VH-VL binders against q9nrl2r1430to1533. Designs and how they scored, part 67

Target 1, 104 residues: q9nrl2r1430to1533
Amino acid sequence: GGVHELSAFEQLVVELVRHDDSWPFLKLVSKIQVPDYYDIIKKPIALNIIREKVNKCEYKLASEFIDDIELMFSNCFEYNPRNTSEAKAGTRLQAFFHIQAQKL

## First folded at step 4 (VH-VL)

Design k12 (framework fv_ficlatuzumab)
Fold by ESMFold2-Fast, scan of step 4:
Structure k12 (fold): chain C 104 residues (1-104), chain A 122 residues (1-122), chain B 107 residues (1-107)
Amino acid sequence: as target 1 above (104 residues)
Amino acid sequence: QVQLVQPGAEVKKPGTSVKLSCKASGYTFTKYWMHWVRQAPGQGLEWIGEINPTSGHTNYNQKFQGRATLTVDKSTSTAYMELSSLRSEDTAVYYCARHGWRYTSKGYFDYWGQGTLLTVSS
Amino acid sequence: DIVMTQSPDSLAMSLGERVTLNCKASENVVSYVSWYQQKPGQSPKLLIYGASNRNTGVPDRFSGSGSATDFTLTISSVQAEDVADYHCGQSYNYPYTFGQGTKLEIK
């Protein structure tokens, strides 16, 4: 892991944030709006947290960055039934991520 | 340690149905999709379908649509595959396998059960 | 359905030789190809995912390469314990499909 990898992570996070299907992933799920979320999801994460970790140079390996993005999608599919808008958005965004992440 | 435990063998007559089990341990059962794959004697691997243990959502290989039914029991961390209208061509080893979700792959099977040999004969 | 074709069907190698196994997809699967090792009487085990990523615990003599339609599994120095059937499979599109397998034997 190096400065060149961090630049690539930042570019990828920006592309994910700008994607039409990023809306379920921009911020942590609200306990007020979804009270049972944190009973089910033990490792919550969102794009704003991942972006902060990139900016603080917390990812030393590409695998660590990819693991956090995949955790975000895993949480989405664990909590949300497949027929929900959240799960459908997650499926499309994950496919986009997999294509873009081949550059890492 | 991740383990997927399956019964060793089942013998069924043509026209009947079978329900095969796969008991998971060593990880959070609901966090990973479970796949079912079969292998006929001397043949390659054939994907049957997948299930999300959290939502119950399934995707099937069209070849098995209507004959295969995938279910889960979250309380026992057990996945099931029921196959109906059995034919001699269904004689195969049936595997359950966990869906990996790391890196750029759309899916891969990171842990496999030991398989159940299903023999369909009269 | 995407058809995966492996070559050769079988090969016999001497200990320490370099082994190359091929896998061809009938249409573009990008890099969503995995390789599985199946020893006699055992379940398949994941070796490589995403065309080139070695799974945890897999010896570094195993490597994967390729993209689009052509993929290769290489064993840099074959050992007796590598006797097995090797399967490639794609997870790019439903249904997920596998090749017919390549049987590796020692002379």
Scores: ipSAE 0.000, ipTM 0.577, lowest interface PAE 14.5, mean pLDDT 86

Design k13 (framework fv_ficlatuzumab)
Fold by ESMFold2-Fast, scan of step 4:
Structure k13 (fold): chain C 104 residues (1-104), chain A 122 residues (1-122), chain B 107 residues (1-107)
Amino acid sequence: as target 1 above (104 residues)
Amino acid sequence: QVQLVQPGAEVKKPGTSVKLSCKASGYTFTTYWMHWVRQAPGQGLEWIGEINPTSGHTNYNQKFQGRATLTVDKSTSTAYMELSSLRSEDTAVYYCARHGYRYTSRGYFDYWGQGTLLTVSS
Amino acid sequence: DIVMTQSPDSLAMSLGERVTLNCKASENVFSYVSWYQQKPGQSPKLLIYGASNRNTGVPDRFSGSGSATDFTLTISSVQAEDVADYHCGQSYNYPYTFGQGTKLEIK
C-alpha cells in the first residue's frame, strides 16, 4: 500500500515527515541532550505535535496550520547557526513546504 | 553493543588516493550520522566531515572540501572516507565516530572506531 | 573557525588528588562542549557531553562544568587508569574543533 486518504493538512505533514530533510523536525528536542534549547526557544514545536493537532481538528484555518509549520522553521533558524546540518535541512524542507503549501 | 570496526593500517605514496572503511554493528546504521576525525602523530583531533547514512547528505570541514569524499553502503552498514591527492602531512590515525544525538548537529561523538593509521611516504 | 585552547598542556598528579583541566573557546559555544579521554594506543572515549552530562558507564569521579567560553573537566580522585590525553571539543558551529589536548600522568 500507498498513502491512505488524508485531509490536505495531513497529506502535507506526511509529505514533510517522509522528506529526507525532516530529521531535525520529527520530535521535540530533548532537554536532557540539548539543555539550552528551551532557554532560547520559547515556543517549541515539531511535526509530531503538528500532526496530532491536525488529527484532533485543532486547526480552524489554513493560516493557523501554516503558522505552526513556519514557527517550526523559525525556531530552527533562531537556534541553529546558518552552516549547521539542521539549518541546511530546514532551508531545504522550508522551500519544499512553500511549494506544497500552494495546494492549501 | 555498538562497534565501529576499522582496518589497522594503510601505507600510500604521495599523489595517490586512499579509501578507508568503517563497519558499524549493534545499532540501526541509518539512524545516526557518521563522522570522520583524524589525529596526526602527537597532535590533537581534527574533524573532516559527516554523513547522513539515510540520505547520503554530507558536510565537510572546508580544509578537506574537494579532497575528502564520504559515502556509505547501507547493505553492509559500512561508511567510507576517500582522501585524494595524498601528501606526507596526511599521515595520521583516521577515526570514524557516531553522532550521539540524531535531532541536532550539535551532538557529540558517542562511539569511536579503533582508527586506521594512514602513512603517506615514498 | 572556533579555536579551543586547553590548559595545562600536561600535568602529573599523585593518586587520589583532585585534577582540574581547562578548556576555553574563542567565542560563545553555549554548552556544546564534550570531553574525550584517550588512553595510550587507544581511540578517544566520550566522557562528558553538553558541558556537564556524564556519558553512560563513566565513573562519577569525572564531572564537567562551564558554559559560554570557559569549561572545566574535574577528576575528584585520580586513579592509575586515568593516565590519558584529555580532549575538549565544540559542536556548536562548523567546523567542529578540538583543543590541543591535556596529557595526564601519575607521579
Scores: ipSAE 0.006, ipTM 0.605, lowest interface PAE 11.8, mean pLDDT 87

Design k14 (framework fv_ustekinumab)
Fold by ESMFold2-Fast, scan of step 4:
Order: C-alpha cells, then structure tokens, then sequence
Structure k14 (fold): chain C 104 residues (1-104), chain A 124 residues (1-124), chain B 107 residues (1-107)
C-alpha cells in the first residue's frame, strides 16, 4: 500500500456505487424499516461507510479493504434469503467486484 | 415517477379462462417483487401472491395456490394474473402492487405503489 | 396465519377532529405493520410503514405508533380528503394479512 492503492480503492468503490445492483448496499440498513436486521447482523457495513474509510486512509492493506467489501456481501446473504431481490443484486455485484478486485 | 397500469374490466362466464395484466414504468421493473391483491365487492384486501420479474420466482398465499397463475414478461415490463377456469366466486377487483423497500426481502415487505385495479365479473 | 383486527369497523367524525384507529395482531409482529388509505372507487395508497414511518408525500397530520401486537393510526386534524377506509397490514411473516378495514365517514 500507497497513494496508488488508495486511488484504486476509491475508483472501485465508485464503480460499485454506479453499478445497477448497488442499491441494497449504498447506505446502512435502517433499523426503523428493518427492525430485526441488527439482531442478526453484528458487523453492519455499507458502501458509504467503506468509501468514508478509504477517504480517511483507514485501510492500511488491500486485504482490509477487500475484507470490508466481502463482509458487506456476507451480511447481505446472511440476512436475505437467496430468492430476494437484495440477495440476487448481491450475487451479481459480488461477481462484478471479484473481476474488478483482480486489479488490486 | 413509479406507475403501475392495469388492463381494463372483464366480464366473463364460469369456466372461461382469463389473463389480466399490470405494466410497470418509472422504476427498474426486474428489481422489485410485484404482488397481487384481491378485493371482493364490499370486502377487504386479500393477498394473492408475489412474483420477482427477473427470474419469475413466485410465492403464493396458501388460499390462492393452484387457483391462479402469476407470470411476467420483463421485455415489456408487464406482469400477469391468469385463471384457467373462472368461478363466480372470482368476482372481485384485482390490484397489482409493488413490494417496495430497500433491504426488505420476500419475508419483509409492504406495498408502496398500487395499480388502479382490474374489475373481474364472473356471472352466468 | 396472523389475524389482524381493526377497531372500530366504522367511525363518524367532523373536519378538524382528532381521529384514532386501532389494529391488533393475533401474535407479535414487532414493527412490521403498514397502513393504507383507500378512497371510494380508488386503489389503496400507502400511508405508513414500519408502524411509524410516514410515506413520502403523506401529510404530517398522519402518524402511526405501536409495536408487538397493538398499533394505532392517528389523524391529528381531520381534513375533507381524509374520509376513506383505512387498512392495516402485517408483513412480519407470510402469508401477508390485512385488517378488515375501518371506514371513516362524515358525521
């Protein structure tokens, strides 16, 4: 890690945010709208939180950035049954991420 | 703006088949479950089922399983509700409605936008 | 199946009145409750979700409260356009179930 890696993290997060399937991941799940989410998911995370961490230089290693993205997908699949629109979006976005992450 | 437009009123005889439609616009049609709700004359609302347009996955109310078929044609952003053989007891207003909410799965959803309804009358 | 019971079945009120409609679930549904308004000859319209969250574009005179089994919809100052039938709906578990409706009529 350095400046080039931090720029790569930012570009990848921007690409994820702009992807058609990013809608379940843009912001933290609302406790009001989904009251049981935080009873099931113990390490909540979303793209806006990850982007903020990138901008504050909180990722020292590419593996830490990748771990947070994978945690986001893991949370999606843990909470949402496979037949939900959220889980299907997560599956497609995760595949896109795996292709793009090869550049890291 | 999100809009669901349903087909016009139908007058049918018992034993006839019928297929009514619901066309979505103003949103990503394949990314939201679409539900069907029956309202018999002078009665309340009864949930029929939901369908996910991207892969045609369905979930039916036990009371309607085997009575009707839900389907979609995502190329024209249209959902369908079909009967093979209508009964007089099928006389009702039928609404389509989007199961909206970010992060609400198939187990956790409410209907955020509704179609105008299709009146189906089945009589001899 | 979770049964939803509304009270009263009908209510007569005057413009400017504070109106409260109740909804009771036969078992706990946490906050997975929505309220709908249906005007004569029109489709239902979403008012409230997650028991207390106001749908975008719905006037602030509408509010919802409750959790578990007992829920209320309140209209703080009734307007002429508010005369309608109101339905609650649970979405904690399938099948989705609605209350029988509360008809709000002009006194």
Amino acid sequence: as target 1 above (104 residues)
Amino acid sequence: EVQLVQSGAEVKKPGESLKISCKGSGYSFTKYWLGWVRQMPGKGLDWIGIIYPDDSETRYSPSFQGQVTMSVDKSITTAYLQWNSLKASDTAMYYCARLGRYYSGSYKGYFDYWGQGTLVTVSS
Amino acid sequence: DIQMTQSPSSLSASVGDRVTITCRASQGIRSYLAWYQQKPEKAPKSLIYAASSLQSGVPSRFSGSGSGTDFTLTISSLQPEDFATYYCQQYDSYPLTFGQGTKLEIK
Scores: ipSAE 0.006, ipTM 0.658, lowest interface PAE 9.6, mean pLDDT 88

Design k15 (framework fv_ustekinumab)
Fold by ESMFold2-Fast, scan of step 4:
Structure k15 (fold): chain C 104 residues (1-104), chain A 124 residues (1-124), chain B 107 residues (1-107)
Amino acid sequence: as target 1 above (104 residues)
Amino acid sequence: EVQLVQSGAEVKKPGESLKISCKGSGYSFTKYWLGWVRQMPGKGLDWIGIIYPGDSETRYSPSFQGQVTMSVDKSITTAYLQWNSLKASDTAMYYCARLGRYFSGSYKGYFDYWGQGTLVTVSS
Amino acid sequence: DIQMTQSPSSLSASVGDRVTITCRASQGIDSYLAWYQQKPEKAPKSLIYAASSLQSGVPSRFSGSGSGTDFTLTISSLQPEDFATYYCQQYDSYPLTFGQGTKLEIK
């Protein structure tokens, strides 16, 4: 009554958001703070956008959800050099995601 | 490997000018803010300011605004901290440190890599 | 400005001890808190960021917890190389501010 069950996608997004290494991924990259980001990254995405898409039932297949999460990591590794805090956080969070996604 | 290498110790008299340096290597120098932190003898850490080497944009602590000048020479990946007229109260260890980028729609950053420090002694 | 207060200011401990250091912010800073270790005559070293995320290369005996205004740094089994001064720092708002430091000394 007025409360929906969490979907598997919502549960996984919540776990990603709560993960210590989620900080580079919580919201879209700022054009003010990172002016060259949108010159390099053509399909920006972040966990808040993915969570909103889950809540609006925009993912019809698990593969669509997984593709958006993988795009987020791909963007991170394309923009950020491997020795950066962002790339290191991305590597650890992606490993965590791969473990959890096997259960989808 | 990310490395910040600072210039050597300085001994100066009040009223003299000084410019100390911090050379970055092992990363894209123009893509990270660089900060300066003061530590008075036997005291804690005090933030001076940050500079973005890509365009020389600066943000100073209110306590240091007008006391020091931050600058960069991106051709040699080097940042500078400068005094026009030193005071005895400027005696301290000065650290440069790279501000880790938090790119999640709002700027938030901590100091992920530090230089070894430059000791500045100002005495009459 | 956000004031950062550490407790205790100094602590004596023995190798093998579990040590806890606390840091309190004068207003809510979410999880925008870092911990640094500084050994005598050395530059600070980053230990923890985002309140609980361990910096790469830092031993797993170090851990951080807390959110909002109250934060803790824990060393689960103190080693000889851990005797140092520890600083917290908030990075939620400018100016960036550090705690006064906690000196961890041999008992």
Scores: ipSAE 0.000, ipTM 0.563, lowest interface PAE 15.3, mean pLDDT 86

Design k16 (framework fv_ustekinumab)
Fold by ESMFold2-Fast, scan of step 4:
Structure k16 (fold): chain C 104 residues (1-104), chain A 124 residues (1-124), chain B 107 residues (1-107)
Amino acid sequence: as target 1 above (104 residues)
Amino acid sequence: EVQLVQSGAEVKKPGESLKISCKGSGYSFTKYWLGWVRQMPGKGLDWIGIIYPGDSETRYSPSFQGQVTMSVDKSITTAYLQWNSLKASDTAMYYCARLGRYLSGSYKGYFDYWGQGTLVTVSS
Amino acid sequence: DIQMTQSPSSLSASVGDRVTITCRASQGIRSYLAWYQQKPEKAPKSLIYAASSLQSGVPSRFSGSGSGTDFTLTISSLQPEDFATYYCQQYDSYPLTFGQGTKLEIK
């Protein structure tokens, strides 16, 4: 948990947010727009929530940060059929994340 | 600025082949599904199908499966709709449109940006 | 296939009127409904998605409501540029289906 570790998490979240394929992950899924989402997904999460946790120094280990990002992708693949734009975006963004996360 | 620019009007005879185009610009062409919609003269909108330019995966409406072929050329950000043998009943306006997405959630199949349309007239 | 039925098929209204157009699905589609506006000789324009979410750049006089099978599009104070045909579309399941359209004409 030091300053340098927090800067690494902050930089990675910023890069994920700016990535072309981040659109399904920017904010929590709206129940009004996607009514069955919360019937299927029991631990919802999004990049804005992860970013706030980074800003509040809530990640003590790199593994905790990685777990939240992986939960986000897992939720995407659980809810969205494999042929959807969301699942395809998730696949590409997850690959990008795995490359960047090798540094953590 | 997201734009879909379609090819010009076509006048054909029954039995002829035709390929019309839709060129995308101002967005990542390979990362959005692109759809085709038919509107017969004086009638409403009929969904033809959607294609994902990143891998050329297609989904057709059952009423258009086998009647028409969708394809893409990623190098020029262009989608195509093709007939091998036109019928007089193919006379219609054909629109291409991008399949929209929610800002922070799952997409479902609605069309956020539309091309200007290509009028196809098939007569003897 | 899910059938979408609009009512009325046409209506006449005056500038400043409140106009309501309805759309019914033959089975439940939750909130997976979009509304489009088509002006004569023009391509359709997206107005509303997810039954009630306004597309960016669309005037606030347009609103959508409903869920399940019954949906409405409301124009709170009709303007001259609003005379057009309006279509609903479900995207709960494939194939994607449109309503037959409602033509809004000037009185």
Scores: ipSAE 0.013, ipTM 0.693, lowest interface PAE 7.4, mean pLDDT 89

Design k17 (framework fv_ustekinumab)
Fold by ESMFold2-Fast, scan of step 4:
Structure k17 (fold): chain C 104 residues (1-104), chain A 124 residues (1-124), chain B 107 residues (1-107)
Amino acid sequence: as target 1 above (104 residues)
Amino acid sequence: EVQLVQSGAEVKKPGESLKISCKGSGYSFDKYWLGWVRQMPGKGLDWIGIIYPGDSETRYSPSFQGQVTMSVDKSITTAYLQWNSLKASDTAMYYCARLGRYYSGSYKGYFDYWGQGTLVTVSS
Amino acid sequence: DIQMTQSPSSLSASVGDRVTITCRASQGISSYLAWYQQKPEKAPKSLIYAASSLQSGVPSRFSGSGSGTDFTLTISSLQPEDFATYYCQQYDSYPLTFGQGTKLEIK
C-alpha cells in the first residue's frame, strides 16, 4: 500500500520537526559552521531531505524510512561528544522517534 | 591546541606590494574556513573575507572585493592576504581567525580562534 | 548589509558590579550573534556564540541573551581582568558585520 504508508511517514516527520529537540536535524550541516563534519560523516542526511523523499514516494518500505531516520541519529552521535547539547537533543529525539515508530 | 601564528609587522610605502601569512596548527587545516579581519588604529573590527583551504573557495566583503586577494598553501597549512598596490588607508592591524563550530543545520559561523595580528603601516 | 549598533559606546564600572551591554541588529538575525572580548594590544577572544552559548573556558559570570534584533551581554560580578572592549557580531548573512564596540573602563 502506498497511501497509508505515505500519510504515516509524513505525520511522523512533522512530529519530529515540531519537537523541541529537532534543531540539530532540520537541515544539512553546513561546512561553514562545522568544517570537519563531512570528513567524518560520509552519508549526511537531515529531516528536510527525509521529508522530500517521503513527498516523492521514494520509501517503499517502512524499514527504509526508519533506516534514514536512524542514520541521522547515528551521524549525530558519531560526530558529537556525549555531553554536547547536540548529542543530548539527539538522545531525546531518538527516544521520541522509537515510541512513535512502533506505530509503523 | 589550536594555534594561528601570523607573520611579523610590516612597514611599506604607497604603491608597494605585500603578502602576509597565517599558519594554522593543532587542527585539520583543510576542514575549517579561515577569515581575515581588519582593525584600523583606534577603530573597531571590519570583516575582509573567508577562504576554505580544502578547495580555495572564497567569500569577500563587498568593501574589500578587488582590493585584496586571499589564498592558501595547504602543504604548509598557511593562508595569505595580499595587496598588489598598498595605500596609506591600508594602515591597520590584520587578524586571521578560524570559523568555529556552531551546529544547528544552518549556513552560519563565528570566529572561535584568532591569530595574534600583523601590524601593517603604510606611509610615504 | 546588516548594521550592528552597540550601547553604550563606553561605560565605567567597579569590581563586583553587574554590567550589561546591548547590541541591536538593523534586521532580524534569529540567534546568529557572537560576542568578543578584546584587551589593549591583544587579539579578540570569543566569549559567546548563538546569542547565549558560552565558549569553552569562558567564566560563568559571562552570559548572553536575546533573539531577533535585540541582544545583551551581562557580566554578573565584574573582575579586574574583564576591563576590555566588547564587540558583537552577526553571522546570519554575508557580509559579516560587527558592532562598533563598547569600552568597559575602571571607575
Scores: ipSAE 0.000, ipTM 0.573, lowest interface PAE 12.4, mean pLDDT 87

Design k18 (framework fv_ustekinumab)
Fold by ESMFold2-Fast, scan of step 4:
Structure k18 (fold): chain C 104 residues (1-104), chain A 124 residues (1-124), chain B 107 residues (1-107)
Amino acid sequence: as target 1 above (104 residues)
Amino acid sequence: EVQLVQSGAEVKKPGESLKISCKGSGYSFTKYWLGWVRQMPGKGLDWIGIIYPGDSETRYSPSFQGQVTMSVDKSITTAYLQWNSLKASDTAMYYCARLGRYYKGSYEGYFDYWGQGTLVTVSS
Amino acid sequence: DIQMTQSPSSLSASVGDRVTITCRASQGIRSYLAWYQQKPEKAPKSLIYAASSLQSGVPSRFSGSGSGTDFTLTISSLQPEDFATYYCQQYDSYPLTFGQGTKLEIK
C-alpha cells in the first residue's frame, strides 16, 4: 500500500486496542504493582510491543503475528485466576481476535 | 467523581423479604466488579460476594451462598442485595464497594470506592 | 479459606510517632493484599492495594510492604486524623478475606 495505508496486521492491532476488553493488554505489567509476575511469566508481551513490531516489519508471516497475540493471551490465563476481570476480558478479546484473524 | 449511593436504613421482622440497593455514578458501571460486605455491630468486615454488571456473573462467599442474592439493573446503574426471608442474625451494616484497578488499568479484588452503608435491623 | 491475622489487635501512639501494624496470611498470597482505614461510624476507605501501591489521594505518610505471607502497614508520622481501625484484605483467591482489624488510638 501507500505511505498512509495500514497493513492488515496494523488494522487488526488497532481494532484490538479499541476493543472494550483491551485494558489488561495495552502495556506491559508493572513489576511494582505485580512483583511476582516476571517470576511466573518468562516471555512478557503487550499490544504496544506487538504494534511496534508491526511498524518495524518484524513479522514476516501471519503465523508469527498470530503467535505473539496468542502468547499475550496465554500469559494472561497463566497468571490470572479464571475468576478475575483480566481473565474474563482476555477470553472475550481472544474470541474477537480469532474471528478477525480469519481475514488475515 | 466516582460515587456509590446506597438505600436508606431498614427495620424488619424475621421472615420478611428485603431488597437493598447501591447506585453507581461517575464511572462505566459495566466495566467494574461490584462487591457486598457485611459488618455486624462491633465486629469486622465479612465479604458476601461480587457481581460483574456487564454480564451478571457472580461469585459468592461460601458462608453467604444461598442466604442472599445479588443482582444488577444496568439501565439504572444499580446493584441489589436481596433476602427472601430475614433472620435476626442478618442485623448488620451492609456496604457495597467497587473492585478497584491498578494505575495501569488492571482490575483486582480490592475495593477502591465504598458506599455509605445500609443499616439493616431485624427484630421481632 | 485463607485466614488473615493482624497484630497487634490494638495500640496507642502519640502524634509524630512511626506506627507499624502487621498482617499475616495462612498461605502465600503473592502481593494481592489491600489495606483499609475505617473511622467510627464511617465506611472503610481504601489506603493501599497490591501490598505497596498508594490509593489516589492518600497521604504519603502511609506505606505498605511485604509479599507472600507477611505484610506491614506503616504510618511514618502519625496525625490526629489517623485514629481509626485498620484492616488488611487478601485477594489472591476466593473467598476474599479480611483481617480482624487493628484499632489505633492516639494519645
Scores: ipSAE 0.000, ipTM 0.560, lowest interface PAE 16.4, mean pLDDT 86

Design k19 (framework fv_ustekinumab)
Fold by ESMFold2-Fast, scan of step 4:
Structure k19 (fold): chain C 104 residues (1-104), chain A 124 residues (1-124), chain B 107 residues (1-107)
Amino acid sequence: as target 1 above (104 residues)
Amino acid sequence: EVQLVQSGAEVKKPGESLKISCKGSGYSFTKYWLGWVRQMPGKGLDWIGIIYPGDSDTRYSPSFQGQVTMSVDKSITTAYLQWNSLKASDTAMYYCARLGRYYSGSYKGYFDYWGQGTLVTVSS
Amino acid sequence: DIQMTQSPSSLSASVGDRVTITCRASQGIRSYLAWYQQKPEKAPKSLIYAASSLQSGVPSRFSGSGSGTDFTLTISSLQPEDFATYYCQQYYSYPLTFGQGTKLEIK
C-alpha cells in the first residue's frame, strides 16, 4: 500500500482506540488476571500491536490490516460467550469497524 | 463520577406488589451488567441476579428465579427489581451494583460500584 | 454451588495492628475472587478483584493474595476507618457466592 492507505489505517486505528467499546482490545489480555486465555487463544493480538505494525509500515495491503483486526474480533468471540460484556463490546466495535473500513 | 442512586425505603404488607429502582449516571449505562444483592437484617450478602441494560439479557440466581423480576428503562438509565406478591421473608436491604470490567471470559464478575441500598420491610 | 467460608467470623484489633482475614472456596476458583468492605449502615465497597488487584482509590495498606481455594486479605497497619465487615466473593462459576463475612471490631 501507498501513503494514503497507511494514513487511512492510522486514522481508523485511532478511531477504534477512542471508541467506548475498545476496552477489551486496547492491549493483550493479562495472563495473571485471566489464566486460561492463552490455553484457548493461539494467536493473541490487540490494538496497540496493530497500531505499532501500522506505524512500522508492516501492512503492504489493506487486506492484511483488515485480517489482523478481524483476528482480534475472532479471538474475542472464541474466548468470550456471546452474552459477556466483552463479546457485546466486540460486536458493537466490529460493526463500527465494518462501516469505517468501507472507506479503505 | 459513577453513581447508582436507589429509590427510598418501602413498608409493605404480605401479598402487595412492589417495584424498586436504581438510577445509573456517570457511565455508559447500556454497556455494563447491573446486579442486585439482598442483605437480610444482620446477615450477609446474597446475589439475586444480573441484567444487561443494552438488551435486557438476564441471569438469575436459582434461589431467586421466579421470585422476583429484573428490568430496565434505558431512556432514563434506570433498573428495576419487582415483586408481584411480597412475603415477610422479603424483608431486607436491597443493593444494586455495577458489574466491573476486565477480561473475564463469561458474564460472571465482581461488583465495582454500589448503590446506597433500598430498605424493604414486609410485615402484617 | 461453590461455598465460600471466611475465618474468623469476628476479630478484635487495635489501630496500628496487622490484620489478616482468610477465605476458603469449596472448590478451585483460580484467581476469580473479590473482597468488599461494608461499614455499618452503608453499602459495600469494592477493595480487591482477581484475588490481588487493588481497586483504584483503595489505600495501599490493603492487599490480597492466594489462588485456587485459599485466599487472604491483609491490612498492614489498621486505621480507625477500617473497622467494618469484610466479604469475599467468588466469580469463577454461577451462582455468584459470598463468604459469610468477617466483622472487624475495636479491641
Scores: ipSAE 0.055, ipTM 0.740, lowest interface PAE 5.3, mean pLDDT 89

